# VHH binders against p49116, part 57

Target 1, 238 residues: p49116
Amino acid sequence: EGPLLSDTHVTFKLTMPSPMPEYLNVHYICESASRLLFLSMHWARSIPAFQALGQDCNTSLVRACWNELFTLGLAQCAQVMSLSTILAAIVNHLQNSIQEDKLSGDRIKQVMEHIWKLQEFCNSMAKLDIDGYEYAYLKAIVLFSPDHPGLTSTSQIEKFQEKAQMELQDYVQKTYSEDTYRLARILVRLPALRLMSSNITEELFFTGLIGNVSIDSIIPYILKMETAEYNGQITGAS

## First folded at step 27 (VHH)

Design rh1
Fold by OpenDDE, look of step 27:
Structure rh1 (fold): chain B 238 residues (1-238), chain A 119 residues (1-119)
Amino acid sequence: as target 1 above (238 residues)
Amino acid sequence: EVQLVESGGGLVQPGGSLRLSCAASGFRFEDYGMYWVRQAPGKGLEWVSYISWDSKYTMYPDSVKGRFTISRDNAKNTLYLQMNSLRPEDTAVYYCATHWVGSSPEDSRGQGTLVTVSS
């Protein structure tokens, strides 16, 4: 078998709405987040190993890990997104809700802590200076996690995860040979992703986009999303 | 102010076709994904199509997939919905939206256009 990931999977370019408005409204935030989500899921779709798992397993897998993938995407695209500004805007919006007594004290605390965790995670990744290859492998490790309940083909998923881990190890050893503990430092960040609430993430970034429809429910459609390339193939235009 | 104006609705027989249009203004249309949603009598809002800002991606629910086609002309700030093989269950008011309607106070949709599919 060939490698799990190719150079094509390393490229992860998010295009932001331009120009950035003076006031980051919910519309801007939701659009930015949706682009990242779609990019992340389409990245997963582009992996042959992922395709080999089949539609049902793919859907289940992404449902289980979309928040982690999204969060890694936030970290990776933090600069181009001006993530700190987006998060600040979200906080400001929340402040308005607080002033209107729309949220309980406990909920406010939970949401604020979540925002803090997101920021800290992204900062930690920036400090480690994670490169595009490392991000790709980390996303693959997260994607092919056999630990989630209800998954089928767990043995195969585990194999793919192991392959991702091995390729990451080889890459780090080759690229950062002088830093013998880099791999460990990178991998030790993954548990932080599991601390992130998907519900809160959804509320913060996707309320304006999806409304009362959950990311969980829309994932199958995102995974079936038609691309211009696909459409071109169907119509014979490409 | 965001403005969306839908048009193209009407009465059509089952199996017929319609093409809806949505004229957008008041925001950078070319920067945002757009939605078509519909509301049938006595039912809630249902999304029927999505297209990304650059038209690279489109998304459909199973209920309309293969029959409806969303497209856009960013130069004209116009969103389109080609509806083919229409069914009575497609009868609804159709809205153009920058978000899924009802999701946020900042949701924007037009007045809608009525599509009636009846023999």
Scores: ipSAE 0.813, ipTM 0.907, lowest interface PAE 0.6, mean pLDDT 91
Fold by OpenDDE, fold request of step 28:
Formats: C-alpha cells, structure tokens, sequence
Structure rh1 (fold): chain B 238 residues (1-238), chain A 119 residues (1-119)
C-alpha cells in the first residue's frame, strides 16, 4: 500500500475574509472559524485511508477529534488569521457581554484559561517552526486516533495512525537530520490538544449556532459537502 | 448596517416549486458564507442550506437534500434558494442569514418570507 499522505495533503491554505476590519465582530470571527473548520474537515476527507473507513466511522472520528484538528489548524494558520488579534477580540466580546446569570465566575475562569491554552499552544508550535509536512502528519495522527470511545474499525484506525507516525518520522529524519530530537519535541506537543475543551472552543468561535445546532451535529453534513456544480447537476439548478 | 431582505415565498401545492431570493447589503457579501434557515410554526430554527463565500461548497440537511438548491450571485449581492418537490413539512418562514443563527442578539437575518405548502 502507498503512503498515507501525499504532497497534495500538505497544502493547507486558509483564505481569510479581506480586508480585515478594524473591529472584529462576531460575524468576522464566525466566518473565519467556519472556513478553518471546513478546510480541516475537507482535508480529512481528502485522505484515501479516511474514506476507506466508511462514512459512519469517518463521522465518529471527526466528532471525536474536530477540536484537536481545529486547534492544529489555528496553530498552522495563526499568522494568516492574525490569531492573536482574533483572540483579543474574543476576550473583549466576552468581557463586554459577561452577565452573572449567564456565566458564573468559574465559567469565566475556564473560558479565559482555555483562551490562554490556545494561545500558548499556538506559540509553542510557532517556536518549533513546524512546517507544512509536519502539520499534515500531526493532523493525521490526531485524526486516526483509535483511543476514542465508540469507534469502529479501531484496528484499522490504529494502523493508519502508525503509518502517519512512521511517515512523519521518516520525513523528520530526512529533512532535519541534524536535529535528532525534533520528532520527540513535536510529538510531545500533542497531549496539550487533549486538554482543550471542545465546548469552550465552540462557544468562542462559533457563537450563535442555529437553535440547538452543535458542531458535533453538523459534522456529518460538513463531511458531505458538495461542490456547487455537483449539486447543480443533480437538481438542474445553476 | 447589515440588511437582508427575503422574497419569493407564497402558497404552493405539494410537489410544487418556489424560488426564494435574498438581497444583501451593508456588508461585503462576497466574503461570507450564507445560509438559509427556516422556522415552522411551533418549531425552532432549522438550517436548510449553506453556500460558501466562493460558491465552491454547498451543504444541505437530509430533509431537503436533492430538493433544494442554494446559489448566489456575488455581483448582485443576492442569495437564492430553489425549492423543488415541496412538501407540507416544508411550510415555514424562510430566512437568509450571514452566519449561524440562534437566540443570540448577533443574529443576522431578515424579516423572512413565508412558504406554505398545502393541498
């Protein structure tokens, strides 16, 4: 079997709404986050091994790890996104909208800590100067995590994760041959992703979801997103 | 100020078709994904379609997939929803939105247009 990832999976280009406004409103933040989320999910579905697991398993995997993938995406796209500015805006919005009846002191603390963790994680990744290949493999390792509850085909998932790890190792060895401990330094960052709350991430970046809609509930549809041309062909609409 | 004006609703028989339009102003329409949502009597908001800013991707729930088609004309700042094979359960007020909408005061949707599907 061929490699898990190809060069096509290394490209991860996020296009931001342009120009960036002077004031980052919820609309801008939500759009930016949505683009990243969709990009991340579509990246996942572009992996042949991912498709081989079947729709149900795919959905379960993404549901389990979307926050981690999203966070890695934030780190990877931090500069293009002006992430620090976005996070600052989020903090400002939070401060301006805090009501005791909506958010407890403990909740506020949790949210602020989460923002801090996000920023620190992204900063740590920047310090490591993680390249596009390494990000791709890290995302694959996160995606093909067999240790989430309720997953089917865990043996196959594990194999894919191992393959991702091996390919990352080979890449690092080849590209950074003089840095013997680079792989270890990179992998040591992954546990931090598991400390991130998906609920808080959702609240910060995806405020105003429709009714009771959650990222969890929308994931199956994101994974099924089609091109406009495809849909037009099916329905006869242009 | 963001303004969204929905139109095209009306009374149709089951199996009929309607085309909704949404005129957008007050923001850079071409930079944002757009949504159609609906609210049936006594029910909450339900999203029925999404189209990305560049029209590259569309998204539909199973309830309308294959029947509804979302499209946009960025040059005209207009969002469309072609609804075919309409069913009584499609009866609702339809809104266009610039982002996910809920109960937040940041909701950006118009006044809506009523679609009634009845024999």
Amino acid sequence: as target 1 above (238 residues)
Amino acid sequence: EVQLVESGGGLVQPGGSLRLSCAASGFRFEDYGMYWVRQAPGKGLEWVSYISWDSKYTMYPDSVKGRFTISRDNAKNTLYLQMNSLRPEDTAVYYCATHWVGSSPEDSRGQGTLVTVSS
Scores: ipSAE 0.833, ipTM 0.914, lowest interface PAE 0.5, mean pLDDT 91
Fold by ESMFold2, fold request of step 28:
Structure rh1 (fold): chain B 238 residues (1-238), chain A 119 residues (1-119)
Amino acid sequence: as target 1 above (238 residues)
Amino acid sequence: EVQLVESGGGLVQPGGSLRLSCAASGFRFEDYGMYWVRQAPGKGLEWVSYISWDSKYTMYPDSVKGRFTISRDNAKNTLYLQMNSLRPEDTAVYYCATHWVGSSPEDSRGQGTLVTVSS
């Protein structure tokens, strides 16, 4: 039928707790991350193609890709979140955990490597000056990935992903006509998202969320969460 | 220093109702999402409800959906849990919490309030 995404799906406004505390703490980090997660899930729920797949398929898709959507959100909102400052605070916390003998050296090495990969991903996206339209289509390509195990309706999901890719291609060619290789440079960033560990993302940003219940287990409830549309502060679409 | 004080627990018959309160201090309550979690004797923590900082989003596990209602009053720095149609399985110590919930002494949880549902 019509375009996969409309202008309402391009707006992605993250509101941070204010003011940013002088000394960052895990409460601020977890709240900031939770707001991004809910904004990302609200964004996905608002897409007519996503709605058309049905509740069981929606849950399966989001379980498979939430970390990739979240990572794209971190890159997109890195400036408003002051992400570099947040990551520096997390690194300092991890160094204190070594000194207090709370975590194994192997685990901290894994987490530090993950932080480095996240920083490099965000830096590469910033250097390309990825805009809001490009982020929206990249998120749609990630959301409608047919290759995840356990999915139903994979033919329909693939068609939606192809449509997202075509719309991104058209947008980039019209908007960045002088940069012949921009689409290719953007698309080669996507495989890095599959290397991001959801387990480590939970440790970095969601420690203590919902009494140690994994994000994977609460996704059906996030997708069904009750929304008061009159507030508008979290959603970029309102 | 984050302080959370739960109240409103007690002994109630199956089918009855209770309203729990959580008084918050030591942080900007209005900026943070809040949880109710519970711990039955000999069991781990189970999340019971979530409400976002601005009350825009609420969430419930299947075990309590339709029976429990979370709310907050940011002007009073107070979180609430209205519990209706209580069952013996709801017997637990109930805690309010921020995003930091775990077993360490650094947990941002209150002392809890005991709810006992029995005939």
Scores: ipSAE 0.446, ipTM 0.713, lowest interface PAE 2.3, mean pLDDT 84
Fold by ESMFold2, fold request of step 28:
Structure rh1 (fold): chain B 238 residues (1-238), chain A 119 residues (1-119)
Amino acid sequence: as target 1 above (238 residues)
Amino acid sequence: EVQLVESGGGLVQPGGSLRLSCAASGFRFEDYGMYWVRQAPGKGLEWVSYISWDSKYTMYPDSVKGRFTISRDNAKNTLYLQMNSLRPEDTAVYYCATHWVGSSPEDSRGQGTLVTVSS
């Protein structure tokens, strides 16, 4: 009983390294992406319904959906991240790799198609002017997806997803009462998230993260991370 | 231009404590997450701690959680690792690091500091 999400789950504030360097580099891109990933994981694990599923289920669920959550985060934060500038820098880097014959043509095609799909997804979300409440429920619908293989507790996950869908419907109908088809237009965007490759996302955004460690392998540790939700400064001891 | 200098290693008995420090320069330390990693003799690099740029998030693998504490002082450009209840399997060269390029950490870490835990 009670709402699936509270107002604290609507706030999603990403702080970027500042200022953005004139020439983007792997350190800036990886830090920017890491901040979004950790914000997204902190968001997910703070949800009481998520906590109720237990640690093993939490890990399995996030392994299945982290790339979809990350992609929703990219769309939500595209302006504050200057995502178009980041993607342009990545395309330029790929062009240098073509000039040096460092990648196969098949791989380059895969990566460029992924970048195009990502840009199209973010543009479509911007055209719909998706607000923070809508993003929060879309992320919840993605998080509580029972359709991924290998999950346990799928009945309970499905109930939480249905609750997220119902609460989104109530919000859209109340807030956008003059647009009877807004919910349908929003929900039809979600299948595009399944087209996003986690391997390519790692290559694009996480190449500098702890060498070649995959996001999949660190998810249990991200979910157990210590969080200081205070505005304090940490004083060094030496 | 990124320079990371580790210090504080040494020989300690099992159950003992050490504090490692890392002096950072050549980049805006306050804007980037930082890692401690270690390399035991004959083994590859193993991540042992992470702290976000603003200290809001810290992470540890199960092998060190509860025993090691990462911290940072952005005003001094310094990263710390407090290691308590040390075990022989913690014996390694410890490096501080920032985000790596590819799978090679050498451009993004220092020369390391040796910690030996031995009776």
Scores: ipSAE 0.603, ipTM 0.816, lowest interface PAE 1.5, mean pLDDT 85
Fold by OpenDDE, fold request of step 28:
Structure rh1 (fold): chain B 238 residues (1-238), chain A 119 residues (1-119)
Amino acid sequence: as target 1 above (238 residues)
Amino acid sequence: EVQLVESGGGLVQPGGSLRLSCAASGFRFEDYGMYWVRQAPGKGLEWVSYISWDSKYTMYPDSVKGRFTISRDNAKNTLYLQMNSLRPEDTAVYYCATHWVGSSPEDSRGQGTLVTVSS
């Protein structure tokens, strides 16, 4: 009925641990990544259309696209995260593993290529000077992708994706009227997201989750995360 | 060096309550989300609660949701777990943990505290 996104969905503020330490250890990287992941998931669940799909469908969607959503988040928050520094730190940590001969040559290449792709993607987005609205719509387009296997309500998902695309188009046309090809330039960046491995992303940013916990396994719980206020009301702790 | 010291475990009857504490040192506790995890006899490690660095968000598995409450006092570098309506299946060694365990030498869990729920 109404617009897919509102102005409230444009704000995407990531808070980093402060101050940034001289040495970025795995703990810092994982915490930073977790904050971004949570922010991204909570952004998704704040969309009424997303809520309308139901919990099961929502979970399936996020499982399918979390890597893309996360990557868009990396791009959007690259400056505040000092993403280049984080990636450099990751590489340095990997160097130790390489020196210890813990990784195969092929795996090293694969991981390094992934890091390169991440950096390149973020750089490309920076060059395009993507604004908050555009990021919001891009994330919505990625989120409401009907082409993932195993999804239910694909027609509805497709409808939402189309709505996101239309709203993005309208926004770009209105805001950047002098740049008639901006929309196309932005949208052609999306395929790069599909080339990125979720497994490698998880290994780089989320290594060492407690037990055998994976991002896929934790997504349902992330989507059910409660605010302290909410928990206090339920448990009487506040 | 990261140190985590759990306390508060003990023997309780089904339906009883316990409050666990974890004293953290050796890192900037206030910057990091924290977990409670548990390991029951013969079972693997299971997370039972998460709290964000700023306590804005908490997360629970279905197995403990509504019964367990995680909280923290950053000024005291202390993590808490209030456990109500305890069940025999909650019997385990409970550990305080940072986000990631085993992936970095800098991240470790303590010796744990034993919680036994039995009639």
Scores: ipSAE 0.823, ipTM 0.909, lowest interface PAE 0.6, mean pLDDT 91

Design rh1
Fold by ESMFold2, fold request of step 28:
Structure rh1 (fold): chain B 238 residues (1-238), chain A 119 residues (1-119)
Amino acid sequence: as target 1 above (238 residues)
Amino acid sequence: EVQLVESGGGLVQPGGSLRLSCAASGFRFEDYGMYWVRQAPGKGLEWVSYISWDSKYTMYPDSVKGRFTISRDNAKNTLYLQMNSLRPEDTAVYYCATHWVGSSPEDSRGQGTLVTVSS
């Protein structure tokens, strides 16, 4: 009962390490990506519908969809992250690795294709000028996907996804009443997320996170992470 | 060059407490998440805590949750681990660490400080 998301679930503010280093720096990339991952997981677990599914279901659900949530976060935060600059630096590094014979040609092709798909996705979302409310509902639709293998409670997950779709429709109709086909244009972007490889996302963005442990293995700990309010209040205030 | 110097280890009885410190330099400490990891004698490296750059998020494995508290002082470039209710299985060399580069964590952690918990 009640809306799936409230205004508190629309806020999605990413703060970057500053300044951005002049040269490719895996510490900077991993920190930036980790901030987005933790922000995305904090967002997901704050949703009452997600909380209602229970810890085991939450873990299974996030394991199934974390890469799609992360990719939506990249698109939403592409400007503040200077994502195009990061990806260009990665492409340059990969091209140099070919010249120095450091990586297999098949792997480099896979990674370059992934980068192209990611750039295309982010550009298409920017062209549609997707707003924060729309991103929040798209993330909810992705989060509550009932068709991933191994999930339990798929009927309840499906009901939450349908509710996210209905709330997105209501929002778009109210806010963009002049654009009859906006909802359809937005929804046809979602299948591209299933083409994104979690393995390659880890290589591009998460080298160095807890010693290169896979994101799948740390999801239970991320979902149990402790959260503090206002860093200044925690650090110096009492 | 990243430089991390751990201190505060020692011998303590079961149920006791210790507070570890890590002095950081050679990078912008306030911009990066930090870890405590440990290595028991003859064992591999085990992650024991994480704190985000702004202290907003902290994480612990079940083995230490509720007993250990990670914190940081960005003005002093210092990371802390408060260890309470210590058990013999907590005996290890404790390292502070930042994000690892490549497959070698040696480039992103200090020398360590030994904690021994025994009767």
Scores: ipSAE 0.609, ipTM 0.811, lowest interface PAE 1.4, mean pLDDT 85

